# VH-VL binders against q96il0, part 302

Target 1, 167 residues: q96il0
Amino acid sequence: APERGAERRDTAPSGVSRFCPPRKSCHDWIGPPDKYSNLRPVHFYIPENESPLEQKLRKLRQETQEWNQQFWANQNLTFSKEKEEFIHSRLKTKGLGLRTESGQKATLNAEEMADFYKEFLSKNFQKHMYYNRDWYKRNFAITFFMGKVALERIWNKLKQKQKKRSN
Key: E = the ipSAE of ESMFold2; O = the ipSAE of OpenDDE; V2 = 0.75 times the mean of E and O plus 0.25 times the DockQ between their complexes.

## First folded at step 11 (VH-VL; framework fv_ebrasodebart)

Design E2 (at its last look DockQ between E and O 0.23; V2 from the best seeds 0.51)
Fold by ESMFold2, look of step 11:
Structure E2 (fold): chain C 167 residues (1-167), chain A 120 residues (1-120), chain B 108 residues (1-108)
Amino acid sequence: as target 1 above (167 residues)
Amino acid sequence: QIQLVQSGAEVKKPGASVKVSCKASGYTFTEYYISWVRQAPGQGLEWMGWISAYEGYTNYAQKLQGRVTMTTDTSTSTAYMELRSLRSDDTAVYYCARDQSYLPKGHDYWGQGTLVTVSS
Amino acid sequence: QAVLTQPPSVSVSPGQTASITCSGDKLGDRFAYWYQQKPGQSPVLVMYEDSERPSGIPERFSASNSGNTATLTISGTQAMDEADYYCQAWSSSTRYVVFGGGTKLTVL
């Protein structure tokens, strides 16, 4: 195993999705925002002596991160689609084109957009209720495995101290 | 008892569409995704996509993008898969299977399968 | 797209240990799952979360997942274990479920 190499360290790249966490880091890393979900992924540390229980906890946390990113990526796509449809509908009602004289996309003022935001939140209330239910269930499972890992580590420390004392 | 009961076998012509149903019972339907998996005669399992029972969001296999639509009806605990523009190589047994949305995934219960035959 | 590679067949004598491998890039970073399918039947989940066994699956079934390889192991193999076996994982890069090509286990 090399102690140094160009691939082990990068300068912090600005906003790029190709962020590359250092190999052999002893800590989890938080990467740049995902393009679709806007969530910052955690890049999990994998210790070389990871127990099977520690591996399960890490994989559960990784899977929960992917689940969360999928939900918000889907919601962001729905939000963007419905926002454009709302703007298009209101511009047509006002007899306006989809483009300004400069060629940029036409938009609505903040008061007009407030109606969209209220409608979007109301429509998606049920989905967010089920999302919150699953979020709590996932966090309960993660907490359960965190407890099991903590007990495993305490037990290993007690066995090692008792072994030294008996010698 | 947990069950996934699928609609009966279908015979279709090339270019037609097929819609397979999968009625779930014995569990909380909104806690699982429904995956659709097909198996051509003498071949392995091919994942087609999944649908979230509560969100209605889908992820489709790249090969099937634009040809497949998956839906759910939570009032009847039923999932549907529609495959359009059928070809002879779509002849397969089509399975639905549940996949847990809040714990690490596994297809622990499967439907009985629906044979779809595409022939002229 | 991610690919999971399995040997097309494995043969064992009754009572011996069968091992079925599933290879994929960094497969050990994800949970692996195993399914048994007998002719004319739906698949049955036989291992989940790398090494967990569902209720009703005999203790002679075990599994592991490390590096690029997951392995299903059947000790004391019986004639009733003759079936096709599929591994499965989730591809985070494509957000797809991926199945291996399947392995036919023959008990001579």
Scores: ipSAE 0.479, ipTM 0.755, lowest interface PAE 1.9, mean pLDDT 83
Fold by OpenDDE, look of step 11:
Structure E2 (fold): chain C 167 residues (1-167), chain A 120 residues (1-120), chain B 108 residues (1-108)
Amino acid sequence: as target 1 above (167 residues)
Amino acid sequence: QIQLVQSGAEVKKPGASVKVSCKASGYTFTEYYISWVRQAPGQGLEWMGWISAYEGYTNYAQKLQGRVTMTTDTSTSTAYMELRSLRSDDTAVYYCARDQSYLPKGHDYWGQGTLVTVSS
Amino acid sequence: QAVLTQPPSVSVSPGQTASITCSGDKLGDRFAYWYQQKPGQSPVLVMYEDSERPSGIPERFSASNSGNTATLTISGTQAMDEADYYCQAWSSSTRYVVFGGGTKLTVL
């Protein structure tokens, strides 16, 4: 029985954004695109008097961002790997080497690559459906908490105005 | 109902390997991660690692790097954890637990646990 | 690795309020999760995302977060609440899960 080579299951890309905002930042910072996900990370400002609702909203936004970063990092890695395997397989089938006579990386034509894209999209259709569902759920939750925080801020402003009128 | 059903208790000698299974049911297996957590007798919970059920990506605790392998079979909705080069201090109850998709969040469902005893 | 610190034990009388703390350097930035474990049983999720309660968990269970400290509160503590309680969080950089050392709650 041929030893099914233990397919080295790739470790998940560590989504460590190396972007660190200045220590004294009083606003949200947008970093450069992440090398794996190609998404720009946002570093959220933490106010000195952050309310529990504001903290929860911040954590939810941060987690949703990390979720998106991880999803797209994984998707891009999978896409790159499968694309390379497809190209290698097709070149081998054609009796072509991985390099041209000029030493350039051999590529497939647009029609052959169109077949890869169709197959890849079909294979990952369900994954995209799940992503979209979860994306809507997360954004709905964020929007809901944004509303709560807005109401809290209005209420706190009203209380402060009343206290100033009573003195 | 969502359930995680683990394989039975194991007794192993030092230097041997053990493979524990965790069969998931009642949900879409490929939408979630599986974490493995162990608990030595009278000790706290120790996280071992996670696996993505869909992609098969893994992340192992640094202490167990090189000795642990996690795998999934999507056709049977089963996760596996193999621990090699067993030691007496690996004697523990081993749990599989469900994590939310793409992030090692909280563990909302747990297996019943598998006792692994390492004795000379 | 991030370390979550819990008191080793907490004792309360029946009907009193129990409070279990979990402290960690990144708990201000991450959600805390809480688990109950009774002897010979698997852990059960009792609180998630700092203050959310799963279905089937009694209303006497609540949780909060202040800065880098998460707190599990059990109001009107009952004999059935005697168990080990664990806090948990995860690291965004390493994607590791971290548990606290656990707290034994005794109902006297």
Scores: ipSAE 0.719, ipTM 0.888, lowest interface PAE 0.7, mean pLDDT 90
ESMFold2 (binder alone), look of step 11: mean pLDDT 91; pTM 0.939

Design E20 (at its last look DockQ between E and O 0.01; V2 from the best seeds 0.00; counts 0 for: pae E 2.8 > 2, placed apart)
Fold by ESMFold2, look of step 11:
Structure E20 (fold): chain C 167 residues (1-167), chain A 120 residues (1-120), chain B 108 residues (1-108)
Amino acid sequence: as target 1 above (167 residues)
Amino acid sequence: QIQLVQSGAEVKKPGASVKVSCKASGYTFTDYYISWVRQAPGQGLEWMGWISAYEGYTNYAQKLQGRVTMTTDTSTSTAYMELRSLRSDDTAVYYCARDQSYLDKGHDYWGQGTLVTVSS
Amino acid sequence: QAVLTQPPSVSVSPGQTASITCSGDKLGDRFAYWYQQKPGQSPVLVMYEDSERPSGIPERFSASNSGNTATLTISGTQAMDEADYYCQAWRSSTAYVVFGGGTKLTVL
């Protein structure tokens, strides 16, 4: 996917201890972009009375985020590695050195680099299809457990009404 | 029903390479990951890495990056692990294990193990 | 990467309750898994996703995971439970897999 990262801003450390932690601690939090994946992580809130079903949903969401971050971090590394290998291979085929007469790294022209981008997309097409399949499977599972949590909360309200009627 | 059958024991000299195979049967091979785990004599389990069964995405343990390559062949439902530049401390039993993605059990089926001995 | 620490050994009398701990930084925020390995055999999954038990594993096996510690508990311990036990965190589907160092359970 195309990613447009904003420059991270400098976060000044707070020396003052008068925070409003209960409200900030009651919500999921979105952090700055990870340097390798360029994705913003979600920091999940953990309530004190979290049910086992709620715990499973939260761990599943966190696991999905980590999987997604790792995939894109590795894709970025693979892209960089394969790009350098392509450039070196094409320079070698042309009988050119890896460095110019000035000592800088030699590069390929835009037409030659377009061949790399086409080859990279073609070679990695199936990986991206598997990524998309797994992404949809994970989102379906998350939605399923969100529904189960909602039903659990309704059921608990009904049990409280039934208990009050019997008393 | 579900089986992971590994290739036979290997004896190698330092500096050589070894390639262990793991043939899966009884399930849809492309729906799972394969983990490779090794166990040196008298030691615990050490995770080496995993691969998507469709030969897509891999992750290797940091200490093994540069020396290990994992691949799959979906037409034969077989996973492969190659370890290069062998050292004496690579002597271990190497296991493949089926790894579930998100809702199923963890490493629920294991191969029988392949002993790789590295000695001069 | 994370490190999972287990005691090297635990001894119990037959019929008593064995507890095997697994410690890691914020381990309770992750799913934990447990494996049993008898001499000369491949590991066998005995607990998954913190507290779930695979079919074929006796009800005397239970587990929990909270804070920095996961615990495998075997009530009414039998001689056949004598084995090495490994905890594991992180699944292949997320990133990396980490095993604990293992605990030798002896039943005396």
Scores: ipSAE 0.333, ipTM 0.689, lowest interface PAE 2.8, mean pLDDT 81
Fold by OpenDDE, look of step 11:
Structure E20 (fold): chain C 167 residues (1-167), chain A 120 residues (1-120), chain B 108 residues (1-108)
Amino acid sequence: as target 1 above (167 residues)
Amino acid sequence: QIQLVQSGAEVKKPGASVKVSCKASGYTFTDYYISWVRQAPGQGLEWMGWISAYEGYTNYAQKLQGRVTMTTDTSTSTAYMELRSLRSDDTAVYYCARDQSYLDKGHDYWGQGTLVTVSS
Amino acid sequence: QAVLTQPPSVSVSPGQTASITCSGDKLGDRFAYWYQQKPGQSPVLVMYEDSERPSGIPERFSASNSGNTATLTISGTQAMDEADYYCQAWRSSTAYVVFGGGTKLTVL
């Protein structure tokens, strides 16, 4: 069986957002939209006395963010490529050139492009369903750990109050 | 009139980096791609990579992976190509060129070229 | 990396037809772009992949594709057509661009 050469899907370059928060930041920073995903990256603050639960929460949030960035970067790239392919295909079918007489890019009208959007959404429906499912799972986990961290903080505050009353 | 104007000639030592600029004018910069092509003295054209001016998507030649970085500044309509860890065989005229789209990689406008000389 | 093969040189008499070939393994699905380069100058696009000419390119320039071979044809070749000619293609799977080795056209 001829090894179907793995079509190296043009993965969006892992462009590490060059956004660096100030060194003395004591809070989470939101960066500008990423050029590939159009999602704003969050730089999570690392407290000096980070608990194991807080660290776990932070890591989970970071992993989820990276997952989202990668998904939408790839989706946007795919969309752009397929859109352009659709335009070219339709122009050729109409016997039109890819360029106008002025050398500008030829385009389709809004009605013709509506067909593309409908087809694209239909084709990617299952992919979006899986994404949504996984998104909910990840966010549920994050919310769960947020609750745990909140409880831990309450407990630590109570212990400190008891120690102050005993002295 | 559509023009691509490149930065001036550079002389570098082996191991150094060079950054060449390409300023575009006469068209909507973000509607097109910029490709970089080099030509060693007396040799043919060698494709280095392309960048989408709008999205910032890049694709580099395998031979140059890890050593080349292409960027754009949409505010100034300028493309940049940085080549690191320069070698003697990197001596070439470097061209920026406009290409029409992702699916139309014809280079319809070219810069004047930038000579980069790598000499010990 | 896909290689486009061109003859290193082609010679033609003035007024005759010059043909420059460009062969590649996966050129069958794509047409080649063609560039003219004169000494000390930047390349100039002379043919799009759809065999259309850019504005300002004479009608004597034409291109065709047959199988894995693209051909640039210059009818009524003139002395001013003496230059290096490069074919160029790109691969849809990788979006890599590749140039041919170039052909020196001499008008004798």
Scores: ipSAE 0.390, ipTM 0.775, lowest interface PAE 1.5, mean pLDDT 89
ESMFold2 (binder alone), look of step 11: mean pLDDT 89; pTM 0.924

Design E21 (at its last look DockQ between E and O 0.01; V2 from the best seeds 0.00; counts 0 for: pae O 9.6 > 2, placed apart)
Fold by OpenDDE, look of step 11:
Structure E21 (fold): chain C 167 residues (1-167), chain A 120 residues (1-120), chain B 108 residues (1-108)
Amino acid sequence: as target 1 above (167 residues)
Amino acid sequence: QIQLVQSGAEVKKPGASVKVSCKASGYTFTDYYISWVRQAPGQGLEWMGWISAEEGYTNYAQKLQGRVTMTTDTSTSTAYMELRSLRSDDTAVYYCARDQSFLPKGHDYWGQGTLVTVSS
Amino acid sequence: QAVLTQPPSVSVSPGQTASITCSGDKLGDRFAYWYQQKPGQSPVLVMYEDSERPSGIPERFSASNSGNTATLTISGTQAMDEADYYCQAWRSSTAYVVFGGGTKLTVL
C-alpha cells in the first residue's frame, strides 16, 4: 500500500520576529507588523527585581501573544490559499485562463468573490468562536494577574514607608 | 499516438437532429477540452463550442445557442456533439479537436471530420 | 464576435517568402494560432502562441504579431505548402474561439 505522503500542512513558518529592542530599554517595545499575522509583536520589559507574580504575568502575556500570532498567521495563510484555489476553480469553470488577454492576473468580480467570503466565513465560523472564547479566557487571566501585581506593589510600598518611619 | 476518431457520415432531413461522436485515445482524456468546429462546403472554419472532458463545462457559439449540446463519456473517452433543428445551411464537415492546453485556446489534434448532409 | 480578417488569396513563386496576415481588434493581446488545411484533409496546427511550432512543422514556418495584426511567414515556399491557412484567436473574457476567413496560398 503506497504510504499516502502526509500532506505537510504548510504551517506558517514560526517566523520569530527578528525584532530586537535596544538592550537598555526600560519599557515594552512594539515591533512592526509580522508579515504572516499582520500583528505587531510586543517585546516585554524584564525588570531587574521582577517578583514571581510579575514574572508569571509577563510569561502569561508572552504566551498569549505567541498564541495569537500563530493563530492569525495560520488563518491568513489558509485564507490566501483558499482564495487562490477558489479563483482558479472558478476561472477553470468558465474556461478562462489565469491571465487576461493583456497578461494581467485574472480576477473574479465582486459578486463571485462574495460567494467565496460567505463560504469561508461559514466554514471557519466554529474556529473563530473557539478563538474568541480562548481570547477572552486568556485576557481575563492576564487582567487577574495584573490586579495581583498591583496589590503586591502597593503592599511593598507600604512596608517600605513603615521601615523608614521606624528608623 | 494521440488520435481522435469520429463517427461516419450522416444524411438528415430538415428539422431532424444529428449526434456525432469523437473517440479520443493516446492521452488522458479528462485533462483536456474538446472543441467542435464545422466547415461548410467551400467555406472557412466555424467554431461551434467547447466542452471540458472532466467536468462537462460547456461554452457554445452564440449562433448555435439552444440547438447544440456537447457531452462527454469519460468511461469511453468519447465526446459527443448533438445539433438539433437541422437546416440546409448546417450541411458541413464537423470536426472535433483537442485543445493544446488545459484551457480551450487552440487545437493541436483534430478528428478526420464527419460529413453531415441536410437535404429534403 | 471578434472578426479576424485574412486576405482571400496569396500567390508566391517557389523559393520566395509568403506572408499571410490576420487582422482583428485587440489581436495584439491575444495568442494567434495558425492552421494549414489541404483539400479533403483536417486542419493541421502549424503555429501556436504567436511564435511556437509544433513538432514536425518545418522551420521555414514562423509567426509574428504587430499591433492588431498577426503574420504567418513561410520562407522558401515549396509546392507542398500550397493550402488554405487559417488564423485563430481565443478571447479570454468569453473563452470564445474565433477563426479567420482563411487564405488560399498558391505556389506558382
Scores: ipSAE 0.008, ipTM 0.556, lowest interface PAE 9.6, mean pLDDT 86
Fold by ESMFold2, look of step 11:
Structure E21 (fold): chain C 167 residues (1-167), chain A 120 residues (1-120), chain B 108 residues (1-108)
Amino acid sequence: as target 1 above (167 residues)
Amino acid sequence: QIQLVQSGAEVKKPGASVKVSCKASGYTFTDYYISWVRQAPGQGLEWMGWISAEEGYTNYAQKLQGRVTMTTDTSTSTAYMELRSLRSDDTAVYYCARDQSFLPKGHDYWGQGTLVTVSS
Amino acid sequence: QAVLTQPPSVSVSPGQTASITCSGDKLGDRFAYWYQQKPGQSPVLVMYEDSERPSGIPERFSASNSGNTATLTISGTQAMDEADYYCQAWRSSTAYVVFGGGTKLTVL
């Protein structure tokens, strides 16, 4: 059947993640945009002998990415649903149908729609302020664990040098 | 010590609304999210959404967008979940549970559950 | 919608080791959580962050998570461990929390 979808298939570069030089030179890579949030996920590099602390850091970063994507996906859906509900509610209160006499979807005049946009922007701004607070808390936790991983790696190198001298 | 105490069972007709309360005690209410999870008879757990305890922002499951509103009252350490336009398939036990916002450690404390029955 | 798949039931003899699995695509890239629910009761968190045990949960409970599978393990299973067990993770951009379908553990 004829389709008029607005979605273009994202084809991130293929094969690049399969090329992996010596493990210390492998890096995270950016995937195609998520269809709900429109954000590009980071695909994190997993070392062969990942320590428990390194694994915890990686999962915390992954979880933070998903939290961020879920926020924006939910925001997009909320906007669409509340806009339609506002229009339908105001049309019903005015005694008007959901379609014009020409059959096109009925809508509100610009002044009436301004009421919706003002209210939604006010709610969205508040939501973004608390989102930013939680983002900073998450960023602090991630940075703290990054420091712990860095110290762990220094300590392991020191232990390795001591073992080599004793042998 | 830590407790989440929910309001009593409700019986509603299709098309009505229900508002379930969840009173928290024994911890700093504003440091946590409150999740709402429901369980239909004989079924598994279904996440509905969460709210920052300060009523700063909410995230709702996509299925429930437009029908659910979650709020809090920090002066009484109480969270609320309102479900509108009730249908018979909304019959379930509704739980509140706490979770951390910046380092989720799972839902470590749960309310006792509130049975909401929707019947014509 | 992301799906976490659990076997509907698991049966073990008293004193034996029970294993309950939870499968999802790349689940090992996320923290997994486990809940116990006894009949007529609210769920109780029994494992968090893959393998961490909350205070008050017996040491016979352990868990792991790698690849596509998280596993809850109960050693020395007791009759009091009979319950429904649910796994949970953050999986979908449309919902923060996804639960598995649940596993009924019976001790025969």
Scores: ipSAE 0.310, ipTM 0.682, lowest interface PAE 3.4, mean pLDDT 82
ESMFold2 (binder alone), look of step 11: mean pLDDT 90; pTM 0.925

Design E22 (at its last look DockQ between E and O 0.19; V2 from the best seeds 0.00; counts 0 for: pae E 3.0 > 2, placed apart)
Fold by ESMFold2, look of step 11:
Structure E22 (fold): chain C 167 residues (1-167), chain A 120 residues (1-120), chain B 108 residues (1-108)
Amino acid sequence: as target 1 above (167 residues)
Amino acid sequence: QIQLVQSGAEVKKPGASVKVSCKASGYTFTDYYISWVRQAPGQGLEWMGWISAEEGYTNYAQKLQGRVTMTTDTSTSTAYMELRSLRSDDTAVYYCARDQSWLPKGHDYWGQGTLVTVSS
Amino acid sequence: QAVLTQPPSVSVSPGQTASITCSGDKLGDRFAYWYQQKPGQSPVLVMYEDSERPSGIPERFSASNSGNTATLTISGTQAMDEADYYCQAWRSSTAYVVFGGGTKLTVL
């Protein structure tokens, strides 16, 4: 399954710190691959002074990650199941059992397996097209809210600076 | 004028199947998921699953996985939910409802409901 | 599946403020949604994304979601607000979408 999550090898921390530094220095972190989706989740930091807009952004990012993880977990399961069913069907057509006489699981040659991959891709083309559409729409919305949060923070700094100068 | 209009009530025997339709109008059908939600008599709402309007992506409640199939027909803007191997505890009103596929807005429009009664 | 717990009923006098709670483990980390259902009718969305109100829903409806609890608040409660209310935690692509058990709001 294609890696589309927030996986960053250079940004993955070595565990969670026992003591958080000042609020602005605590960050999201990337965890190990989920065993079902094979995606690396982002673990979102929840600051003490999170604004309603910041909270909405965080929830949207979390929900999008969960949506993506579930899609690929389901696809990985479907791929494995259909691969075994395809192999079984082709072995039956050839009059062969599911295991060799040596006891190993029987397989198909590369040309025969290429037929499976073509069939799987074709069968799932439309499903992946709409998944990609929704994935990019979600990322556009997230980016838009990230911009709104940035503007909110700039505005709050300006209000605090104006208050200091008036005192 | 956004509407979701469902097929009429059904009476089924245990072991049979039922297929409920949900005809959408007044909006771009393919921009939304259709959720199916049921409500047994005197009970709360139970989410069954949802489908992209183009049948590209489905997600079923784990309790119903293997018994439920959701499909759409984009040429008629119609969603379908089929529930197989019916039991008496499947007696409920079945609703369709739409939700945006990309920004959480909740189920803003609901069908009128379809009563499915399972009795022998 | 996550469990969302609501009180079975809430009673208020007309004109007073009604509060309906929805409790779930870390519910404040998820978007919460609220639906109104009158007898014999389909549910109607009354709050979404924790605290947002759809157009056509009166401003006396408000909501919040923090910690383990989401709360629907109806100020100036009217007789027409008498209905069943359901909370929902929404995870658009997963089987973690659940409804609360419902709360019957009685006005009198």
Scores: ipSAE 0.337, ipTM 0.700, lowest interface PAE 3.0, mean pLDDT 81
Fold by OpenDDE, look of step 11:
Structure E22 (fold): chain C 167 residues (1-167), chain A 120 residues (1-120), chain B 108 residues (1-108)
Amino acid sequence: as target 1 above (167 residues)
Amino acid sequence: QIQLVQSGAEVKKPGASVKVSCKASGYTFTDYYISWVRQAPGQGLEWMGWISAEEGYTNYAQKLQGRVTMTTDTSTSTAYMELRSLRSDDTAVYYCARDQSWLPKGHDYWGQGTLVTVSS
Amino acid sequence: QAVLTQPPSVSVSPGQTASITCSGDKLGDRFAYWYQQKPGQSPVLVMYEDSERPSGIPERFSASNSGNTATLTISGTQAMDEADYYCQAWRSSTAYVVFGGGTKLTVL
């Protein structure tokens, strides 16, 4: 029985962009698209007097971003791998080589690739549904905490005004 | 009820390999990651790595790179951890734990643990 | 590897408040998780995302975060709360899980 070579399961790309914004940025910074997810990472500004509520909001936003980065990095990797396998299998079935006579990578026509896309979407439909559900939940939570932070800031401004009037 | 049930205790010689299993039930196995954590006698918790149950993507602790392999069988909802080239300092209780979906955050459910003893 | 630092032991009298700290580089950027482990048992999640409590965990358990320090607080500490407590975080750069060294809580 041929030893089925332990297919080196590719390590998940660490979906976190290593892009570090300049240390002196007083604002949220948007980086270039990540090479795996193709999503632009946001580096969130940390105020000097960050409240616990502001910190929680920032952490939620950061985690949601990382979740999105990881999800799309994995999806893109899976898509690329399955696409390549599909092309190779179809070319082999046709008795065609992986390279044309000109040395270019052999490709399938648009109709054949349409079958791949349909199958891929069908196979991953449930995963996308779960993603969307979780995306809405996370964004709802973020929005909720944004509201809380806004209220906290208003309250703090009012207290400061009262203290200035009393002095 | 969500449960993680691990294989029984193992006694191994130095240089041998051990494979521990973790059978999951009570949830959709493919929606979560599985982490492996070990604890030497009288010591703290040490994270070994995680695996995505569906895709089989892995991330191993640097200390264990080259010696550890994690796998999943989706048909049986079972995760496996193999540790090779065993040493005396690998003597520990090994735990599987469920991570949150799509991102290995925290561990909400744990296996009962598997004692692996490495002795000459 | 960024290490989460915990005190090795904390002692408290019954009914008093116990506080266990966990400090780490960039812990202010990540959520902290807390686990209770009794002798011969598996760890149990007692707090998640800095301050959220799982179902079934008593209300006397709470957690907070300030800067790079997470704190587990047990109000009205009971004899049954005697255990080892571990903090945990996730590293965004490597996707590694990191545990603290653990704190032995003794109820005197």
Scores: ipSAE 0.585, ipTM 0.827, lowest interface PAE 1.0, mean pLDDT 89
ESMFold2 (binder alone), look of step 11: mean pLDDT 90; pTM 0.929

